Miniprotein binders against Protein EXORDIUM-like 6 (EXL6). Designs and how they scored, part 7

Target 1, 305 residues: Protein EXORDIUM-like 6 (EXL6), of Arabidopsis thaliana (Mouse-ear cress) (q9m8t8)
Amino acid sequence: REPPSQIPNGTLDLSLLWYGQFTPTQKERVHDFIESLNFDAKEGLDPKVSAWWKVVESYQERFEVKDIYRQKKSNRTVAPRIKVKVVRSYVDEKMKYGKELTMGNGEKLVETAIGNMSKVVPVVLLSAQVRAHGVGFCDGTCQHNALAKIKGQKEPRRYIMVSNPEVECPGECAWPFHTADKGPRGMTYQPASGEVGADALVIQLATGLADLATNPDLTKSLFKSETTPYNDDVKKNHESSSMYIVDPATKCTRVFGSGAFPGFTGRIRVDPITGGAFNSHGINHLKFLIPSIWDPKTKSCWTPM

## First folded at step 14 (miniprotein)

Design n4
Fold by ESMFold2, look of step 14:
Formats: C-alpha cells, sequence, structure tokens
Structure n4 (fold): chain B 305 residues (1-305), chain A 96 residues (1-96)
C-alpha cells in the first residue's frame, strides 16, 4: 500500500521513580509540566510550553524519519505530534540503596522504573537527600539522558535521571534560582513554584526529555505504527543527516530567552504578584521557566521568548 | 479582553525590566567603587539589552487603546527610560 503522506503521531510513555522524599509542590510541578507539553489550546497564554515541545517534535522531519516512512514528497507544514504520558509512578521514600548512590545502584533504580514495561522511558528523580555525585551529577552534568544495561536484556535501555540540586550542587545546577558557582555575578530570580528544587527539577527534566526525544535511535519507540516500517536501514544514513544535533537542549544550557549570555538569562518575564521568573505557560495558566533548544536551521538556540 | 491580556503580559515584561534596572544600578555603583573593567563591560552589555527592550515595550504600549492602566504603564516605562539614560551617562563616564 502507499506510504502515508504524513508521519504518524507518536507517544512517549514515562515511568517515574521518585527516590527519596519530595514535597507535594515538587511532585505536582513535575506532573503539571509533563501535562503542559500536551496542552495546545489556542486560548492558552503564549509563550506555551507546548510551543517549546513543538520544536522538539520538529526534529522528526529529518531525513532518517522520512526514510522510515518512505515519504514521496516533503511534508514541511506539520511535524508529527509526540504525546507525553506518565504511565507509572513508583515512590521509594525509604531509599533502598541509601543516600549515596553508585553507578551500579543507579542502574538498579532504572531497572525498577522500567519494571515489566517494554516501551517506557524510565525517569528516575533523586530527592535533595541524595548525594548523586556517584552517579555523575555535579561534575558538569545536571541531568542524564543515558543508556543503562538491564538484567536479562542484550540491548541497553535509554533513561532520564534528574536530581534536586538545592543541597548538593545548587550553584552548578539551580541557576538562575541560585547564584552560579562560576562566571559573572549574574541576576538571580525566584522560582515561580516557590521552591528552588521544584523548578530546577523541571529545567532538568525538560532538558532530558528534549535530548531524548530528538535522538534518532529512538524514532521507532516514539511513533506507534499499526504497520511494519517500510525502511529498516535508518542507521546507515545517520552520518548524512543535516538535522542531527547531539543533545540539542543541553547544548543551550542556561539560555532561557533571546539575548542570553553568561550571567544573563536572556529575555524572560517576572510575575509582579509572586515574583516568580518564567518564560512559558502550561495548563491552568501555570508559569514555567524552561530551557532553550538548539535549532539547526538558524544555528542558534530557539528560545521561548 | 484581548487588550487587557496584552497589557497584563506587558506589565510582566515591564516588571522584569524594572528588576534588571535596579540590578544594573547596583552593579554600576559597584563598578565605580572598584574600578573593575570587566564589571563595566558586563554592565554595558546588559544595558545594551535593556535599551533595546524598552523601545520594544514602548511600541507595544502604543498599540493599545486609551485606558487608565495603559497610561499608568506608559508613565512607569517613561520613569524606567530616564533611569536607563542615567545609567548610560554613568557608564560612559566610567569608560573615560
Amino acid sequence: as target 1 above (305 residues)
Amino acid sequence: SPEELKLYQLKEEIYFLEIMIKYLEELVREAEELGDPELIKFAERILEFLEKLIKELEEALKKLGVDPEVEEAKEKLEELKKRIEELRKKLEELKE
């Protein structure tokens, strides 16, 4: 039969593991942000979190994805939508492996987040109680989009890990809500949620999700098809892709608005009532500060504002 | 209404501008006291951004209809514009 004229819409099913103790604000903030990725109503306030997510979705218009679906003509008008859903939440307040994680115990947490679900993306969230240096945080890294070896599986699984940085490394991973460890004494701002940890977790999760969802090796996982893909040789063309950028949200670390430079967020807004800093709107008119995403067409960071 | 929503969002940007101006005023005062060329350079880069932003906000306010809150926002922006002009003068003195 004829290949579709439009790349099908996809899904990204998340399995959350909350390791340690989190406040209600932290849990609600993460869930509200995830739901906001899917919120595209015209009556919603601009800039929208979903408009930011559409930049991530636009990475699916690259040659490798079109080759899978054997597109006969360019489909430049509409990128596929990627719906993001939480399909499981697991809470480990007792911290089975303690507060000082090793790489091995980090991988066991990823395995727990996967459970028996073959197509979920595990997301491990570490509370402020956790010393996450042993799993690679606070050494130039504020979130993971990485591979883990899973017992009984030959192929590794992609995961996201984030850590509430407000105790261990706030100067590296909570700017602009905390003074930066390095660089100019830049302006700091209040978190719109009222909690440094909650809003820092959103920035980290947003970065990890964007980097994961733009990864060409995950194309089949993101797009549920009722038929077999037409072309299984996508990997052979990876090196020729003009749109491939490794970790495009991480590439724009600490860029939150147009005109950003070290020590300066760029153009953002501040709520005069709450004092909270933000650059986007989600569900229920909630206000979020989210990172930027590299745009290969402009060769610059795409900013919400 | 659509115009009330636009004004609300402009007030959020005006507040961001006001906070940045207050920060920059303190930064320039510190740069004067210390005589630090890198601090002066950093302050000037921020000032250039604020000078561009205030022009954009002025144009956006002109597109709104007559309303006491719109006029109040315009008056606030004129106060901030004067503070930016004073900051520019001070930075030029420090660069001398």
Scores: ipSAE 0.807, ipTM 0.929, lowest interface PAE 0.6, mean pLDDT 83
Fold by ESMFold2, look of step 16:
Structure n4 (fold): chain B 305 residues (1-305), chain A 96 residues (1-96)
Amino acid sequence: as target 1 above (305 residues)
Amino acid sequence: SPEELKLYQLKEEIYFLEIMIKYLEELVREAEELGDPELIKFAERILEFLEKLIKELEEALKKLGVDPEVEEAKEKLEELKKRIEELRKKLEELKE
């Protein structure tokens, strides 16, 4: 009988580009959420943002990762931890490309967020001043987790793009903090931060991070270290075992708790003092509303509560 | 204490329940005015969820024992239960 196999811990280094003007609350909310992903305080309140992130980490029990790190196949596998860190922030309050972005200018923002760093995930955040329809927002899409062609690089780069939807498409992308444009009339709630845009950005970023971290494109970047063996040649010769999982948080769009259906968040909590809606706790006892994550084993959404 | 913290979290869920009941009461009035079968179905799905949630909250409150704040929460939940029962009756009338 063998002990459980172990997959080494990984990192997810984020480079943020803040395009346009953001309130202090919006910036703080995003940073606090990111910090909460690896905040595993024993004395904290359940559900925890870190527990949600552990579900994402558990998807690294796929064969591709185990074989790359020469882990013995096992009935009992220990999932890695993935440390999420902001390693750089860029700010463009003057909006170099204006308020109406095109696909080309959107890709240039991704290039800016990358800078000269070969091992980062660029995260482009668009302020409410930006009309992001030209880069694919507001027509069924509220965040991007996509590939960009980068000048001078042979491999495309995975990126996240989010957009504060308060002005352009609140009914498409700010539910449950704004009435939805389509579908059944659903209950709406107050954002726990006090700002619709701040909490909408968190939902979008959480979705993008979960989708990105489960994508095999990032396996090498997540787990590469000098002390941990990494066999790049094995990946070249094998298909990814995670091909059955595509964008698991996006697949659970608008599902925030157990029992959810179109127009209904599912089971969540509301703070009786502030009126803020939430389903998880982070650093400093902050309350966040975060999305659910598709579980291919159950063929359903794993919900925070 | 652990019991005080649990009660605090239950109050957050009771408040969620209260907000959903208020929303559902307006939704049922709208469904009656329009006679919209899809709105009636939507309201019933929400009501089914609330009926299950209130049972869970009742069980959780029983585990906390006797305390004035626990009794206040139980009284609040009983008030909400009566409103849910009224909503169930109204929805069954609309389906006829």
Scores: ipSAE 0.809, ipTM 0.931, lowest interface PAE 0.6, mean pLDDT 84
Fold by OpenDDE base, look of step 14:
Structure n4 (fold): chain B 305 residues (1-305), chain A 96 residues (1-96)
Amino acid sequence: as target 1 above (305 residues)
Amino acid sequence: SPEELKLYQLKEEIYFLEIMIKYLEELVREAEELGDPELIKFAERILEFLEKLIKELEEALKKLGVDPEVEEAKEKLEELKKRIEELRKKLEELKE
């Protein structure tokens, strides 16, 4: 079958697991952020969260889609869109595995997030009450995307796990809403939501989502359709491409605007009324501070501002 | 209007500039007290950024034409520019 003339849009169906106690603001902030990813308002305030997500989507065009679909060299390559939706939200306020998580328990949380859904991306959110050191957090990061082997499934499942660092390691993961533990203390700002934990959580989630969505392994899952000609034989080591980088958002950690350097966010905006720091706009004119993404072409962090 | 929106956004950036200048003033005082060369360098980097930012904001305001609110923003920038200049002088003194 001839490859389709246009690459179909992909969908990321997220299954959220809220592990621990979250404030309404934290939950709302996460949902609002996710909804903002595909909110392409023609008019409104710039920069936009959706523009940031378009940069994420552009990675698919560069490295994966052409190889998978063997599409004829079109002079105009349009990057496929990645629609992100929350299809499930489960809350475990009782924390059935306790406050101190082990790697094993972490995997169980991923399993819980997946449930019986075969096509979802599990997102595990850990509350501030959870001690997440056991799952690898508070060692330079409070988020990761990874593969987990799920019982009963042949193929590992990619998941995102994020932690609210407000209590356990705010100096590592809540900057710039908290003083940094390492390097220059830098200027600290107020969170746009009014809650450090909420905005810090969004930064972690944004990082995780961007890193996940730019991962070549995801391409197969996003665009695999029974109706789309899929070239399964293309085992291209995408890592060998000079233009590909693993975890482009993680690479640009703590870069929020142009001119950033250790201890300084770069060019951002601050709401003079609320004091909240932000660099992008989402749905309903909500203000967000989101991470930058590595651009392999320019060999620099792309910033919203 | 698009112009009003742009002005609104510029005001948010101006406020960012203002809070950073205030921070830098404190930082420079600390650097002076401690005599920490690394802190001085850090302050200098911030200052350089702010100097660039203020120029960009000035140019952006010029494009908005003549309006009382625009003029107010320009006046604010002028004030902030003076504070930046003072910081530059202080940092130069500390480097000697």
Scores: ipSAE 0.829, ipTM 0.935, lowest interface PAE 0.5, mean pLDDT 89
Fold by OpenDDE base, look of step 15:
Structure n4 (fold): chain B 305 residues (1-305), chain A 96 residues (1-96)
Amino acid sequence: as target 1 above (305 residues)
Amino acid sequence: SPEELKLYQLKEEIYFLEIMIKYLEELVREAEELGDPELIKFAERILEFLEKLIKELEEALKKLGVDPEVEEAKEKLEELKKRIEELRKKLEELKE
């Protein structure tokens, strides 16, 4: 059988749960950022958010997916694309499970985000009203990429949960828009959106998404169709999984540009009009500051700039 | 035009450079006052980065040809270069 002419693309269908009160800017920035992931404009300003996402997509190369080979005869491996879509956006301003995040109500939040959709990736965004330190936030973690056991489901579900970076350890989670709480303070920049909470939230979300999308467990799900079962055993590249690390965005935390070191973002840009710091462009030339990601090929943090 | 866009982007980087120099000037003052060797090292590291950046920006501007806006950017870089040089001198003095 002739290899399929087209590499099947993966799709991440996101279900967003906005738990608590969020600003319009926060909501807009999140949506705009997500839409920017697959926005491959040939013409436009560089660097691009989509280029960053291509690095994420490149992690799929670790799997000997026969379909990755456009032509059996051509040594050119093309990584499948991962299209990201928001398929649901639910807002719970009343915070029906309370303001204190616990393990128990956290699971309920994930369940709420999933709803009746079996294939969605739940993304739970916690507002400033939520206290999340009790479940591990602010202990070196600004976002959770984890598995939750969902009632009625046999298999745990991968989810992303992001706390509010302005109220939950802003010295870590809102950097570089907030002074660092550890090490050199460094320069504090203005957010491109004008809201620290919005831009910092995007940084955390970006980290979570990248870590999630590069996770081997999720990769299996991306290419599993009901019609074509992904044979996990056959398609695992025996090449030492050592090149592809878990949580590549987390590994490169606080690196936003070339030349970064503790207390310094690295090379970024600042809009002279707005004063906003950024290192990438999304849809409609929107400016974003996004984290770096570990590139297994170069064994270094890939930076937009 | 592509050149205009490039210049626009360079201006954004020049502005980044400017704010970092301003920050570094403050940092160097603080380092002078406190005599903290770690702070001095940190300042030096930033300075080295900025020195490299300014050279890259200069080279990039040279590629854009002669234009009043380009010349303005060049002048700005020259100003910033002088400030960096002054910072280098101050840091060297602090190491003595």
Scores: ipSAE 0.825, ipTM 0.934, lowest interface PAE 0.5, mean pLDDT 89

Design n5 (from k6 with A47I)
Fold by ESMFold2, look of step 18:
Structure n5 (fold): chain B 305 residues (1-305), chain A 106 residues (1-106)
Amino acid sequence: as target 1 above (305 residues)
Amino acid sequence: SPEAELKLYQLKEEIYFLEIMIKYLEELVREAEELGDPELIKFAERILEFLEKLIKELEEAIKRLEEALRSGDPEAKEELRELKEKLEELKKRIEELRKKLEELKE
C-alpha cells in the first residue's frame, strides 16, 4: 500500500494495577484525569488537560515522524494524536507482597499488570499504606518510567509506577499540597479533589505518562500499523543525536505555572468556593494541577498557565 | 456574552489566588523584618515581583471584561465592579509591601 498522506493517530493502552487500599476519590480522580487527556473539545474552560497532552504529542514532530512513515515534505504538518485508554484494571487490596515492597516484588507487580497482554503499558499504583522506598521512591524519585525484563518475554517492557506519597514522603512528593521537607517551604494549597493523595497521584501519573509518551523508543509502538510502512532507520539516527530529551516532565519537577522558582508554584488558580488549587480543566469541568513539560525550543519549562 | 460571564468566573479564581498570595507575602515580610534574614527578604521580593506583574495582567483582563459586559446582565456587572474594587485594595497592599521590602533591603 502507498504511504499515508497524513501520519496516523496512535494509541496508548494502559493496564492499571491498584496495589493496596485506595479511596473512591483516588480511583475516580486518576480515571477522570486519563479521560481528560482525550477531551479535545474547543468549548470549555482553558487551560485544558488536553492542551497539555498536545504538547506531549508534539514531541513526535521532533522525531521527524514523517520520515518514519516515508512521507514527502509538506507545507502543512500536524502532530499525530495519542489516544489514551485504560484497557484493564486489576485491584490487589490485600497486598500479595505486603506493605514493604522490594525491587523484585515491584517487578512482579509489573508482570501482573501486563498479564497476557503484549501491547499494553503497565501502570502500577501504590497506595499510601505501602512503604515504597524499597523500590526507589522517596529518595529523589516520586514516580517511575522505566524498563523491566518480563519472564517469558524476549523484549523488555516499559512501565510506569506511581506512589501515593501522603504518608511516606508528602514533603518530597506531595508539594504543593504539603509543606516541603527540603528547600524553601513556600506557600501550600489545598487539593482540588479534597484529598492530598488523589491529586498527588495525578501529578505523578501525569509526569510518568508525559515522560513515557515523549520517549522515541515508543514511537514505533504508538503509531505503527500493518497498513503503514515504518522506517526503523530514523530511530537509529534519532537516538544518535542530541535532540532526545530524557524525561522532560521530570526535568520540570515542582514547576506548575509561569514564573515558578524554588518554593513557588508559578501562576495557578484557586477556586474561591472550595479552596482547591489547579492549572487546568478536564472532563465535567473538573480542575487539575498538572506538571510542566520541558520545551527544548525555549530551553525552559512549558507551563499550563 | 456567555464567554464574558465565563471569563468573569475565571477572574474570580485568579483574584482569589492573588489575595491568598498577598496574605502569605504580608506574613513573610513581617517574619523577614523580625528575623533580619536576607534570604527571606530575597525570596519575598521575588514573589512580590511576580504579584506586581499579575496585577497588571488582571487589570487588563478587567478592562476587556468591562467592554464585553457593557450591555450584559446587571448582576454580572455588579460582580465585576466588586472584583475591580477588590483588586484595587490588593494593589494598595502590594504597594505597601514594596515600600516595606525596599526599607529592609537598605
Scores: ipSAE 0.809, ipTM 0.924, lowest interface PAE 0.6, mean pLDDT 84
Fold by OpenDDE base, look of step 14:
Structure n5 (fold): chain B 305 residues (1-305), chain A 106 residues (1-106)
Amino acid sequence: as target 1 above (305 residues)
Amino acid sequence: SPEAELKLYQLKEEIYFLEIMIKYLEELVREAEELGDPELIKFAERILEFLEKLIKELEEAIKRLEEALRSGDPEAKEELRELKEKLEELKKRIEELRKKLEELKE
């Protein structure tokens, strides 16, 4: 029996740009969350952030394996692991481009986040004081992953941009830690970190990371090895496949547990001591509330709980 | 067992979630009664159905834990007993809410 074709593991090197003023809790929460993605401790409480990330990783298998499967007739494929690491952190508290961002300024922030690094994924975090409407936030979303053309580079670079919505649009992007602006008046919960902005920011980041990591373009960038035949024609076929959904985490916005419906998070847990809502555990037993991910097989949002 | 203790802790967290949601639902039902809003009633019913299902799952979890703790720490047993009592209380509250919602539909 031919050994299962293993897709090589990839590394997602993140370059963080903190644009504006962030609290220590916000910064710590983001770092803790990122570190939790690959924290596969056998011991600990379930559900785990790492289990959630494994679901994200499984998307690569679904897309790549079809191609590999078609080529090698191998029935068993191992999903590649995506190691996530912060390799750079830059803080711009002075906000070089001001508080009101334009699309043009947004691109410059991405450039700043990339710097001279060719393989990093830039993550631009916008503080609560930033008005991010100009870059498309507070209009249904407070995060996006996209491609930006970078000056001097031939190929566009994928980036994540997220905003802390706690001031500008908490009712849109900070649910369930803030009352929603639209839909039924659902229950609101306390953030596990104690700060609405911190936990809301993590939700946005988690969404962005999941959407980025499930994008077929990532396969090209992360798993391109001299030995792995990347058939460019596969991209066209995958985009046409009913099984391919762009931005699976965004599709499951506001779904945090099983049984969710508009105005209700679904099954989650609440810490009886802190009152904090969560659906997963990260490093050091930290509690997180993270978004669901669309499962194309079940045609439903997969939830940690 | 350490595993049983962890499960007990998780059960506590879930029961607390249930309690919070029941309190919320009680408020919703009151509001629905006052406003006579059919959409609010439907929303409340959906929540109620979810909570009823959750209660059943929690009851099963309790049974499993009772078996696991049969020869276990007396303190853990006592804690489980308390949680069981709490769940019974919450179950009664849900039953009352169901009755109220049914009355509102008539």
Scores: ipSAE 0.814, ipTM 0.924, lowest interface PAE 0.5, mean pLDDT 89

